# VHH binders against q9y6x5, part 152

Target 1, 379 residues: q9y6x5
Amino acid sequence: LPPKLLLVSFDGFRADYLKNYEFPHLQNFIKEGVLVEHVKNVFITKTFPNHYSIVTGLYEESHGIVANSMYDAVTKKHFSDSNDKDPFWWNEAVPIWVTNQLQENRSSAAAMWPGTDVPIHDTISSYFMNYNSSVSFEERLNNITMWLNNSNPPVTFATLYWEEPDASGHKYGPEDKENMSRVLKKIDDLIGDLVQRLKMLGLWENLNVIITSDHGMTQCSQDRLINLDSCIDHSYYTLIDLSPVAAILPKINRTEVYNKLKNCSPHMNVYLKEDIPNRFYYQHNDRIQPIILVADEGWTIVLNESSQKLGDHGYDNSLPSMHPFLAAHGPAFHKGYKHSTINIVDIYPMMCHILGLKPHPNNGTFGHTKCLLVDQWCI
Below, E stands for the ipSAE of ESMFold2; O stands for the ipSAE of OpenDDE; V2 stands for 0.75 times the mean of E and O plus 0.25 times the DockQ between their complexes.

## First folded at step 7 (VHH)

Design w68 (framework vhh_7uia_1)
Fold by ESMFold2-Fast, scan of step 7:
Structure w68 (fold): chain B 379 residues (1-379), chain A 123 residues (1-123)
Amino acid sequence: as target 1 above (379 residues)
Amino acid sequence: QLQLVETGGGLVKPGGSLRLSCVVSGFTFSSYAMAWVRQAPGKELEWVSSISSSGGSTYYEDSVKGRFTISTDNAKNTLYLQMSSLKPEDTAVYYCARAEYKYGSEWSPFDYWGQGTQVTVSS
């Protein structure tokens, strides 16, 4: 019988929340499993890009989901909420659920993980829910556990996505201890519900479960705004994405636009595409614009007025505030093992190994995660 | 290029009604969620109401629920706010704004604003 894996994401779960708040259910999960304290995500540190990197093992320049708002210079198509289900945007990579369904006679199930309601390379997750933020965690969990127990061919890969603590992180900011404590306690209770449900169904000891996130969160302020309209007139460029990484498509000479922007604020870096730091792995894709602006941590790029957000992400992926964690439990994983850091792209080849799948070429390094696994020798 | 032009403000008595309009040009109206935000004298910007790009979902700040109605006319690239049972506390400059509802919980801050229209509720 093939091994099974459930991949769970709590959007915007900053790694150091584990040190600053109490998580009795998550700590019990970790005690009998593994913890990676920091996961170094990909740049830009946004939801769509990092969720797709987790399931493809690729940097954003390679998988093509380079932002939550995109423009493709070759086809002249725009990516936004209104067309995020166009397979064109997702077809530059093969996510693990597609590989799972095509390499083996197995099914995949998905409760709202980004991309799972899109037919990618003419393959959609065998069981899925169309994205709807109003659907409760309990309903998502009920569907996933039903599909894990009642499917032929068997569901061997399942995903579950939840919007918190990201929504509250944006609304209140990560430094609002009263509101964040309340939200994080609710998340811990949901983890308790998940574990209890799996135990009641007899799945707990035979299912591999990974709990992770796509990014962290940092505190923003009305005192830390960069007004782009004070730098440059709208007639000189098309804005593809705004904050905290602005994607600029010039309507005039690129050098003139660059010169108007480069000294506008001491709190953002302005890059011509070819000058984007190599460490970002954010250059080799037609969806990356000719000029990229990167705000300093906690600074928000705005047009004319204030921002409603007290917390944000998308910043430099070297920042600890942008890092999520990874916890895992199951027959593939050691018990009581703590690891310091992995790259988010390393999750994909590890999951392929657990499921017995041949990974597509990827940017992850299996050696980085082998110490987590019982069937591997840790050096 | 990009323009959001608000009209329909004015002076009204408590309990009165006003209809605000916002004519949009320079972008594909049907691709974006739209919002009304307001700023009372000496106060921060306050979100009032939003409508999804499809027009199928509407959202309201608690103090205006049941009194305000947001709607769109896509053929005219126009956003509306019908305000009824107006209170002195509704006195503010009202701005039409473009918003993007991002996947998950990512709420894009309003990225383009109009010049605003003044609404004054006074006896």
Scores: ipSAE 0.000, ipTM 0.228, lowest interface PAE 13.6, mean pLDDT 88

Design w69 (framework vhh_7uia_1)
Fold by ESMFold2-Fast, scan of step 7:
Structure w69 (fold): chain B 379 residues (1-379), chain A 123 residues (1-123)
Amino acid sequence: as target 1 above (379 residues)
Amino acid sequence: QLQLVETGGGLVKPGGSLRLSCVVSGFTFSSYAMAWVRQAPGKELEWVSSISGKGGSTYYEDSVKGRFTISTDNAKNTLYLQMSSLKPEDTAVYYCARAEYKYGSEWSPFDYWGQGTQVTVSS
């Protein structure tokens, strides 16, 4: 089994961008590796939840990062930018870097993957960078490759997170072909730089590299807004999260709040917590609020203000627009193999297998990814 | 009552500097990102920069990176935008805005805005 794995995320890389734009460097990577065309992410299709699902193999209701903004009804704690580093929020699961450090007496390294700058079960990534969006891809790559090559105990699991194409997807929308073409070409060049750096350092032939993302992106519009203030007065509820999935904590009777919301817009679904569709696996956690509003694809929930977003995500995980892809290269992976679809929770048990780790109980199915791997029988 | 009040705009020559201030009342920065958004004559609103409520994370539009610096003074409930190496293209009304903080580049819609301060970069 290969000893080392680098997991790279380009935030908001919608799967069908691969069909609509040219990626010469990524295509060369795939030619000598594997491609999974669609990864079905977890609900809600947001950055923090899906990044944590990739590294734990768990649905959001099980790992506890249920949104980018959260309230815990039992402890009365609020998850915000002021306390996103509180281990309380991350301790409902054991991410792969913790398992790697505890089971194998090896090191983990991280360039800004969500959760890696937090001590989880009293274990923090051996090498890490505190989140700062101003740090270049090149600096993140330099640190990761330095740690992969120069650490004792050896770094066997490393992560690298990059904010694009999510930032530009929000700003321009995924249908702005001129701006998205420029952004996606830049990302492809960064993939070329990554491969070149790994080759230069002698890491390429013996390192497993996964390139994936947490979600896709859909086109929004100033003409597709749901004004929550026209539905219900602020005095009746506390807003925990807004769009496109609103998390409502009632200040009055829950049924009264539900009745004010349920018929307010034809472009959102209103759920009491116990009525949230089972297929979402988004019900059994104290951080999921008593009432959840789910906007239809491309609709934005607002509070009597305009939205500056031309693209967004967080929508129903059955939507292909919400799906990322997964590409991988290295000694563990076949060369030139294409696979149609896996679940995002399946990535975790696959990575555990590659690293020789015993996975914690998880929602992934190893059988779904075995055809990607050279040491597995898939017929 | 919640209020955002921008000051510090004015006329400046190309290559000059200005410091914009936004005084916030009725809330603290702890639960929200603060942003600067601008509108140039005849153009749409353009996001310029954001800072998280904990002050540890800053974000910039590519055209202003290295020229603009966003900061806060939490004791004074004041958001700043230090602008240097100003260009004619920076001419716009600059608005202070409140947004729900998101990790990376996931920004919620801005729910409260100031009235704006005019910046004009011209000889």
Scores: ipSAE 0.000, ipTM 0.268, lowest interface PAE 12.3, mean pLDDT 87

Design w7 (framework vhh_7uia_1; at its last look DockQ between E and O 0.01; V2 from the best seeds 0.00; counts 0 for: pae E 26.7 > 2, unsure alone 64.6 < 65, placed apart)
Fold by ESMFold2-Fast, scan of step 7:
Structure w7 (fold): chain B 379 residues (1-379), chain A 123 residues (1-123)
Amino acid sequence: as target 1 above (379 residues)
Amino acid sequence: QLQLVETGGGLVKPGGSLRLSCVVSGFTFSSYAMAWVRQAPGKELEWVSSISGSGGSTYYEDSVKGRFTISTDNAKNTLYLQMSSLKPEDTAVYYCARAEYKSGDTWYPFDYWGQGTQVTVSS
């Protein structure tokens, strides 16, 4: 039978949570598998961009999901919210579930993931759930394991997405040890349930499972606000995205808008599009606006209002607080191996290798992940 | 018609041993993973052990590891659970089950179950 892979994401799982809280089920998973302690995500460190980078191996400027709110300067289309189902937004890349179905004529299954309920290059996963945050983890787990066990052609690539600990990270902030301890214990119990379900079905030793996340979380405060209305009148620009990376579309001369913004706060950097640091790989796409504001870690950009968020993400991808981890178990992976760091774009070519797929051109480097794999020579 | 028939239950003293058997008919046994699931009086169903259809992989709930052994004889279409070092906490009805989802089943991934066999561990 062909190799199978289940890719699991717990949204907003900051890497250092592993060191500060107890995860008996996840630690048992890691003991018999591999751990990458830090995954350096793509900029901006937001949910939709990074989830699409995991499954395409591309920087945001290349795959086209550059934010959770977007405007395309060429077509004049607006991405109205994160639920936009227009394939236009997703068609700048080919995600792995499409490649899996087209190259190998195998099935893909999705118990949710950004993009899996959208036909991309006229292809949608053979089995999928429309995004609905009200669906329990148990129902998602039941569907994905049923599809992995009972499909023809066989499901060889499957996704499972869960909104926590991101939602609680925003509400309580990552430094609220009491509330975060409770949330993270529940996640560890869900990992235990996942492993037990796979064992019940006789799948555990023959299935490759990756547990990862899209970003981390940093502490915010009412004492760390940047009021954009104090910098510039709203009549001068259209706001495409707000915080912590503001996307500014000028209604007047770009230089005039830039000059009003550039010295307004010591806690944000203001970039003309062509001056965005090359290390961000966030410049070469029509959906990236003429002026980008980047708040310093823990600072929130607001429009003459308070923010109820005690935690946030989207900040500079060099910040350890923005980094998730990656753990994996299965026949493709070594047992008990720890690795320090990979780039989030490296996950895609590794997954293609495990599934025997030819990767589309991508920004990942297979060499960064080869020591995780039993069929690769590391020494 | 699919049938799973358990035998081997009974009364045993703490520290004792029992071997449960489940004879299966009406489907290709080696094509499915098989499981043992138990239910103690007044408690919820608890998964105990599973074996892959090939018989190559075995899995156990933590409380029974090292004490119970699951095995199959595919030629005889028979699933076994060898239980040793039995404890009062092991007292339950033990069900043989086929690992596959029923349409509409959202809890356990088992579509066919035996009638159950009672295991009682007491002095």
Scores: ipSAE 0.338, ipTM 0.747, lowest interface PAE 4.2, mean pLDDT 91
Fold by ESMFold2, look of step 8:
Structure w7 (fold): chain B 379 residues (1-379), chain A 123 residues (1-123)
Amino acid sequence: as target 1 above (379 residues)
Amino acid sequence: QLQLVETGGGLVKPGGSLRLSCVVSGFTFSSYAMAWVRQAPGKELEWVSSISGSGGSTYYEDSVKGRFTISTDNAKNTLYLQMSSLKPEDTAVYYCARAEYKSGDTWYPFDYWGQGTQVTVSS
């Protein structure tokens, strides 16, 4: 039988939380498996784009989910975290759960991973939960394990998504040691519950489990605000997304809007679309607006108002604060191996290899992850 | 009836730039994904870059990311590869190829190939 794989994301889990907080359950998971200390994610370092990059192996410009807020000028369609169900947005790529369940005698299951409740290419995960943030981790886990253990055709690929530590990271900031210790302890307990549940159901020895995240979190401050209203009048542009990467749709000549913004703050880079740095791989999609504003780490773009967030993400993907980790355990993985870094797009071809799937064209490099795998020579 | 014709190859020094073109006839250009594939002397074929029929989705092999740009002009039925910061390792015959599947986001077996154009990067 092809190996089974469970992909788990704890949203906003900054890689260095592993060094700065105690995770007895996650550390036991790592000791029996592998750790990638830093995963270089895709720009912009936001939730929807990076979760889709994990499951497609594509840069944001290539899979079309280029931000958490998007606008398409031709169709007049809007995308947001409360308006994300239109397949139009998702259909520029084929996520791994679709490829998996179209194979003979295979099913896919999903507990709230972004996109899994959308019929992408007229195909929705074989078993799924509609997104609802009120559903406990335990209920999500119970559904996933029930499907892994009891479905026909068998579930060979499953996903599980949890909103923390992202939600608390925004609320408190990563430097709030007291509150983040409490939050991260709860997450470690959930990882312990996950492992224990898999052991009790007889799944632990033969299921490959990846625990990862989409991005990190950086500290924000009321002392680090960029007031956009001080530089340009609202009437000159439509704001598609605000911070820390603002997406600007000019209402007047684009060069005129650019000139009003280019000296707005020394803590913000202003790019015409054609001038976006090549290393971002963030240029070749119509959903990327003509002007973007990229705040420096820890700076917040505002419209003449205070910010309520004490932590944020979305910054330059070269910043260590934006990087998640990856841990994995199962028959496909070595035991007790640590690796320094991979690209988040490398996860997809690795998962395809583990599952015996032919990967779609993608931006990942299988060679970057082969040291994690028992069936590969690591040199 | 169906033809793919590559042009724009040549001799370039390291760090230089070239633009490859592939003129297509015999099918509706925007309905298919297109790719560039290269073959260095004595080596296997290596996929370089792909683009969806709409032109909205692009893909690049790791060693060319940030240096090469794939694009289309649907009005002229032409596929382009803009190559910059060229290295000796980029020396190859470059082929234009059509993918069997329409979507640029899906894996495709290539069903039609051009004759190729030589790119040589030498100091």
Scores: ipSAE 0.000, ipTM 0.090, lowest interface PAE 26.7, mean pLDDT 88
Fold by OpenDDE, look of step 8:
Structure w7 (fold): chain B 379 residues (1-379), chain A 123 residues (1-123)
Amino acid sequence: as target 1 above (379 residues)
Amino acid sequence: QLQLVETGGGLVKPGGSLRLSCVVSGFTFSSYAMAWVRQAPGKELEWVSSISGSGGSTYYEDSVKGRFTISTDNAKNTLYLQMSSLKPEDTAVYYCARAEYKSGDTWYPFDYWGQGTQVTVSS
């Protein structure tokens, strides 16, 4: 029988939550599997870009989902969380569920993973749920496990997405121990439900399961605001994305806009597109706007209105507060092994290996994950 | 000190209904997943239904889907199985059990059991 893999994402699960809170179910999962303590995600550290990087192995500049909000100057199209279904935005890469599904006697399933309800390269997941934040984890889990257990051709790759603890992190801030403790306990309980469901269906021993996240969360404050209106007239530019990385489309000459912004705040770096640091791998795409503003950790870029968020993400991907974790269990993985760090793009070639898929060209390094796998030598 | 006590079994005609109860003592009821399992004469133990500790997730064997409902009352430390449209093939001793618990390197899908309650479906 072909290997099976379930990829689960809890949005905004900061890596150090594992050190600061109790997770009985997740710890049991880890004890019988592997843990990567920190996953270095891609810049910008946002939901759509990073989830697509996980399933493509590509940096943002390569797969073309460069932010949660995008604008294409040629077609005049907009991308947002409420407008994400145009294949135009996704077709610059081939996600793993498409690759998997094109194989013989295999199918893919998805419960609300970004991009899974869109035909990409004229292929859509055989089984999927349209994104709806109101749908319970239980319903998502029930559908995924039903598909994994009863489909023909068999589902060999499945994704499951959940919006917490990200939403709560934004609301309460990651430093609110009381509220975040409650939120994270619920997450652990959901992991318990997942494991229980798999065991009850007889899937647990043969199914590879990866539990990960796209990004972390940093504490924000009303005392750490960067007001762009204090530096430049709003009529001089179009804001494509706001905080903590602002994408600026000038309405006047770019140099003038840049000069007005470059000294706006000591807590914000301003880059012309060609001057964006190479380490971000965030330059070679037309969807990246001419000027990018990057706020320091914990600072929020605002207009005249103040932000209501107590936590946020999207900052420099080298910051530990932005890093998620990865845990895995199944026949492909060791038991009781912990690894310090990998890059988020490394997950793709690992998943391809587990599933016996030929990977598309990608930015991941398979060697970084060899220590997690039972059939590989640890480097 | 841990104890599970099933009640509610009996003789019922095909198409009838029964509600089983399982009173739990000796541990925090809401912290554990609970299950119903059954064993018919000469047959192997069969899983019937499970419910997560939070009560947020329920699971059923295919043969009982749409007919049986598992639920909990945390205030009473009680697990329930509402059975409807009962069939002769549902005849078995029904056990409530605490679901998987890990102790050391050993996993217990069902680590604590009641004594069972007999359910007989016959015309």
Scores: ipSAE 0.000, ipTM 0.211, lowest interface PAE 16.7, mean pLDDT 93
ESMFold2 (binder alone), look of step 8: mean pLDDT 79; pTM 0.805

Design w70 (framework vhh_7uia_1)
Fold by ESMFold2-Fast, scan of step 7:
Formats: sequence, structure tokens, C-alpha cells
Structure w70 (fold): chain B 379 residues (1-379), chain A 123 residues (1-123)
Amino acid sequence: as target 1 above (379 residues)
Amino acid sequence: QLQLVETGGGLVKPGGSLRLSCVVSGFTFSSYAMAWVRQAPGKELEWVSSISGSGGTTYYEDSVKGRFTISTDNAKNTLYLQMSSLKPEDTAVYYCARAEYKYGSEWSPFDYWGQGTQVTVSS
């Protein structure tokens, strides 16, 4: 039988949560599997961009999902992260479920992973759920396990996405130990439910399972606001995305807009597109706007109003607060092994190796994940 | 026609042993995982153990590990649960179940169940 892989994401699961809270079910999973303590994600550290980087192995400038809100200067199309199903936005890369279906002539299944309800290069996940945040974790798990157990051709790649702890991280902030403890305990219980369901169905020992996340979370405050309206009038630009990375489309000369913004706040960096730091790999795409503003960690960009967010993400990907973790269990993985750091783009070539797929050209390095795998020599 | 018939239940003292049997008809084990699920008086259904159809891999709920053994006899088309070191907390109706979720109005990881066999552990 072909190797099988289930990829699970808990949105906004900051790596440091593992050190500050107890996760008995996740710790049992790790005890017989592997843990990568920090995953260095891609810039910007947002949900849609990083979820697509996990399944393509590409930086955002290469896969084209450069933010949760986008404008394409060539086609003049606007992207909304609220159920926008236009394949145009997703067609700059080939995600692993498409590769799985086309190279191996096998099935893929998806419970709400970003992009899986969209036909990409005329290929949609064999089984999928249309995105709906009100659908319970249990219903998503039910469908994914049904498809893993009852498909022809067999489902060999499956994905499962859950919105927590991101939603609660925004509402309460990561430093609210009382509320975050409650939320994270519920997530650990869901991990327990997942493992138990796979054992009940006889799937556990022969299935590779990866549990990861797209980004972390940092504490925000009403005392750390950058009021953009104090620096520039709305008549000068169109706002494509606001916080903590603002995407500015000038209505007048770009240099004039830049000059009005460059001294706006000591807690915000202002870049012309060509001056964006090379280390971000966030420059070579028509959907990256002529001017971007990058707020310092914990600062929120606003338009003459308060922000209710007590936590946020999207900040510099060098920040440990923006990093998720990766845990994995299954026949492909060592047992009881801990690794310090990988890049989020490294997950894709590792998953291709596990499934026996030829990866599309990507920004990941297979060597970074070798130590996790039983069939590889770690050096 | 699919049928599962459980036998082997009874009254046993704490520390005792019982072997439950489940005879299946209308399908083969290689295509389906098989499970034992129990229900104590006034409690919800509790998964006890499963055996995979493809690999003969076994799984156990934590409270029964080391005390219960699940196995199959393909020639007799029979699933077994060997129970040892029985505790009063093991008192329940034990059901043999085929592990295959089917899409429908009621969510369940098990699509076919036997009639159940009563296990009572009492001094």
C-alpha cells in the first residue's frame, strides 16, 4: 500500500506555548514521534501566505499569495480572504495535493486547508469541504477519516485546518494566561480526539501525521498604535492592506507618497518595493505594492481609530514570537527525536519525499529535515 | 447480509479472566478494522480496542493496556477479546463493531454493531 500522510494545522500556535502550558496528548504524540521546536515561517507572517508556503515550498513572492488582502496591478483584480475562489490567485504555484493527484494518480482529501476548495491548474482536491468557520473540528475530523478509510483511488494526502488558537490569540493576546490556558487545553483535547479516532479506525500505526501551524502571536496594546491618518491624507493613496504590514498603492507620484510616510513613526519601517530587505524574499511579484510599511513587533497600524486586537501576527519572520512548531508521528519518522529549527518552506520537499512525489522547484532544502526521517542519514 | 454475533460474557470476580468472541459474516477482515466498544450502566459508549484489517496492528484504550488482547482467527471469521486482571470498572455490555464511517445524519466511526454481551465483575 502507498504511504499516507495527514497534515494538520492549528492556526496561530506560537512555538513558545509548548514551554508555558501543559499538553499531555501532544506530549504523548511527540514521545513516539519527532518535534521541531521552531519553524521559521515566510514574510509576511499571515495565515493564507504561510499555509500556501507549507504546501508549495515557496516564498510568497513566488507562489503569489502575498497577503490575506491583495491587489494585482497587471490584471487590476482584488483578493478577499473571505471565500474568494478565483483560481487566478492560486495558479502561480502547484500545491502538493495537485502533485499527488497528477503524478501518482492518487486521491487527496481536505478539511478546509486554504486553497483546497479552489481548482488550481484545473485540479481540485479529490475530496474537500468548502470553507465554513462554523463547522466543528469533529465534523472536519469525521470527513477526513472517512475519506482516508473509504476512497478509491486511495487518499494518500489529507489536510485538516482549525482556526484556533489564532482567533483567541487575537481576542485575548498571548500573555493572557487564564484565557489562553483554557483555549490551549481544548486544542490538546482535540489532538487526543484525533489520535483516538485514528486508533479506533485502525489507521494510526500506518499513517504519517504532521501537526504544525502557520505562525505565532504577539501581544498588542492600545498604547502601541500608529495612526496613519496623522501622516498622510487618503487622497494620496489606495490602501490594499493595513496592519501590521500596510500595502500602499499611490494615487500620485510614488516618491511623493514615500516622502510623506517615511517619518510617520519611529515604530514603523517604510520601504519602496525595490528597497524591501532581501532576507524577506518579498519583492518579485505584481501583487506586492509599490510601498510597504512594516510595524515593529506589537505595534498596530490604524486609521484614526482604536484597535480591539490584544494579539496579532504578520510581523518580521525573524521574531521568535512569529514562529510555529512542527510535531510528527508515523512510519516515516524517528521516535523521541527533537530538532531545533527548520524553515517552513522545508516542509514541502519533506512531504514529497514521504509520499514518493517529485517536488516542483521550490525554496526548501531537503537536507534540513533529514534528521526527522528513519530512511535518511542525518549529517 | 452483514452480521456480528458476540458471545463469552458472564459474571467474574475481580482479578479474573474472560474471552469474548465475535463471529462475523458478509464481509472479510482485510477490508475493515474491527473494534470492541463497551457501555457501562448509565455511561456513554467507550472504545476499548481495535485491530486493523490490513496489517493486524492492535490498539488499546489506556485503562486496558496490558490486561486485554484483541486478535482475529481468519479461518473461523472470528474476532476475540481476551480480558485478564478484570476490575469492577470493566463491568459493561461489550459490543463487536466494524470500523467504517458512513456519511449520514448520525456521526459514528462504526457502521455495524453486534447485539452485545454483558460482562459483570463483582465480588
Scores: ipSAE 0.000, ipTM 0.285, lowest interface PAE 16.6, mean pLDDT 88

Design w71 (framework vhh_7uia_1)
Fold by ESMFold2-Fast, scan of step 7:
Structure w71 (fold): chain B 379 residues (1-379), chain A 123 residues (1-123)
Amino acid sequence: as target 1 above (379 residues)
Amino acid sequence: QLQLVETGGGLVKPGGSLRLSCVVSGFTFSSYAMAWVRQAPGKELEWVSSISGSGGNTYYEDSVKGRFTISTDNAKNTLYLQMSSLKPEDTAVYYCARAEYKYGSEWSPFDYWGQGTQVTVSS
């Protein structure tokens, strides 16, 4: 029988939460599996970009989902939550579920992972749920486990996405120990439910399970705001994305807009597209705007309004607060092994190896994940 | 043009009841979850309750569970909060808010707010 893999994401699960809160179910999962303590995500450290990087192994400039709000200057299309099902935005890469269905004539299943309700290269996940935040974790898990157990051709790759702890991280901020403790305990209980469900169905011993996240979270404050309206008048530019990375499309000369923005705040870096640091791998795509503004950790860019959020992400991917973790269990993985750091783009070639798929060209390095795997020699 | 207008606040004695209403315009009600959020004097915003746009799934903060009921009338684009067994600590400005949790929110979980309606629970 072909190997099976379930990829689970808890949105916004900062790696450092593992040190500051108790996770008895997750710790039991790790004892018999592997833990990567830090996953270095891609810039910008946002949900759509990083979820697509996990399943393609590509930097944002290469896979084309460069933000959660985008403008394509060549086609003049706007990406918003109402337009996220247009294949145009997703077609610059081939995600693993498409490869899984096409190379091996196997099925894929998805509960809410970004992109899985979109036909990409004329291929949609064999089984999927249209995105709806109101659908419980239990219902998502019921559908995924049913599809893993009762499909022909067999489901060999399945994904499950959950919105927490990101939503609560934004609302309360990661330093609100009382509220975050409650949310994280609930997530740990959901992990316990996941493991128990898989054991009850006889799937646990023969299924590879990866639990990971797309980014972390950092504390924001009403005292740390950058008012863009104090820097530049709205008549000079179109705003494509706001915070903490603002995407600016000039309506006048680019240099004039740049000069009005630079040095406006000591807590914001202003870059012309060609001057964006090479280490971000955030330059070579038409959806990246002519000027980007990058707020310092914990600072929020606003338009003459207060910000309601006490936590945020999107910041520099070198910041530990932006890093998630990765835990995994199953026949492909060692037991009780801890690894310090991998890049988020490394997950894709590892998953291809586990499933026996030939990866599309990607930015990941299989060597970085070899020590996690039982069928690999680790030195 | 998006608009959220709250009504129904007022002064009530402990143990009493109030019904808040929020009329929504400028977007498709059923495409978004709706929420009630409150702010007590000198305190931060506190989420109270949410209802799904797709049909009837309701969520409550632990301190109000069993006392408050959220509901909608989709034909009227109106959100309600039925409050019972009110306590002095429920005193706050109550805001109607549009919630959008699609693929994890890098914005506030609430992107549009009403002007608020004052609820005062006092003897």
Scores: ipSAE 0.000, ipTM 0.205, lowest interface PAE 13.3, mean pLDDT 88

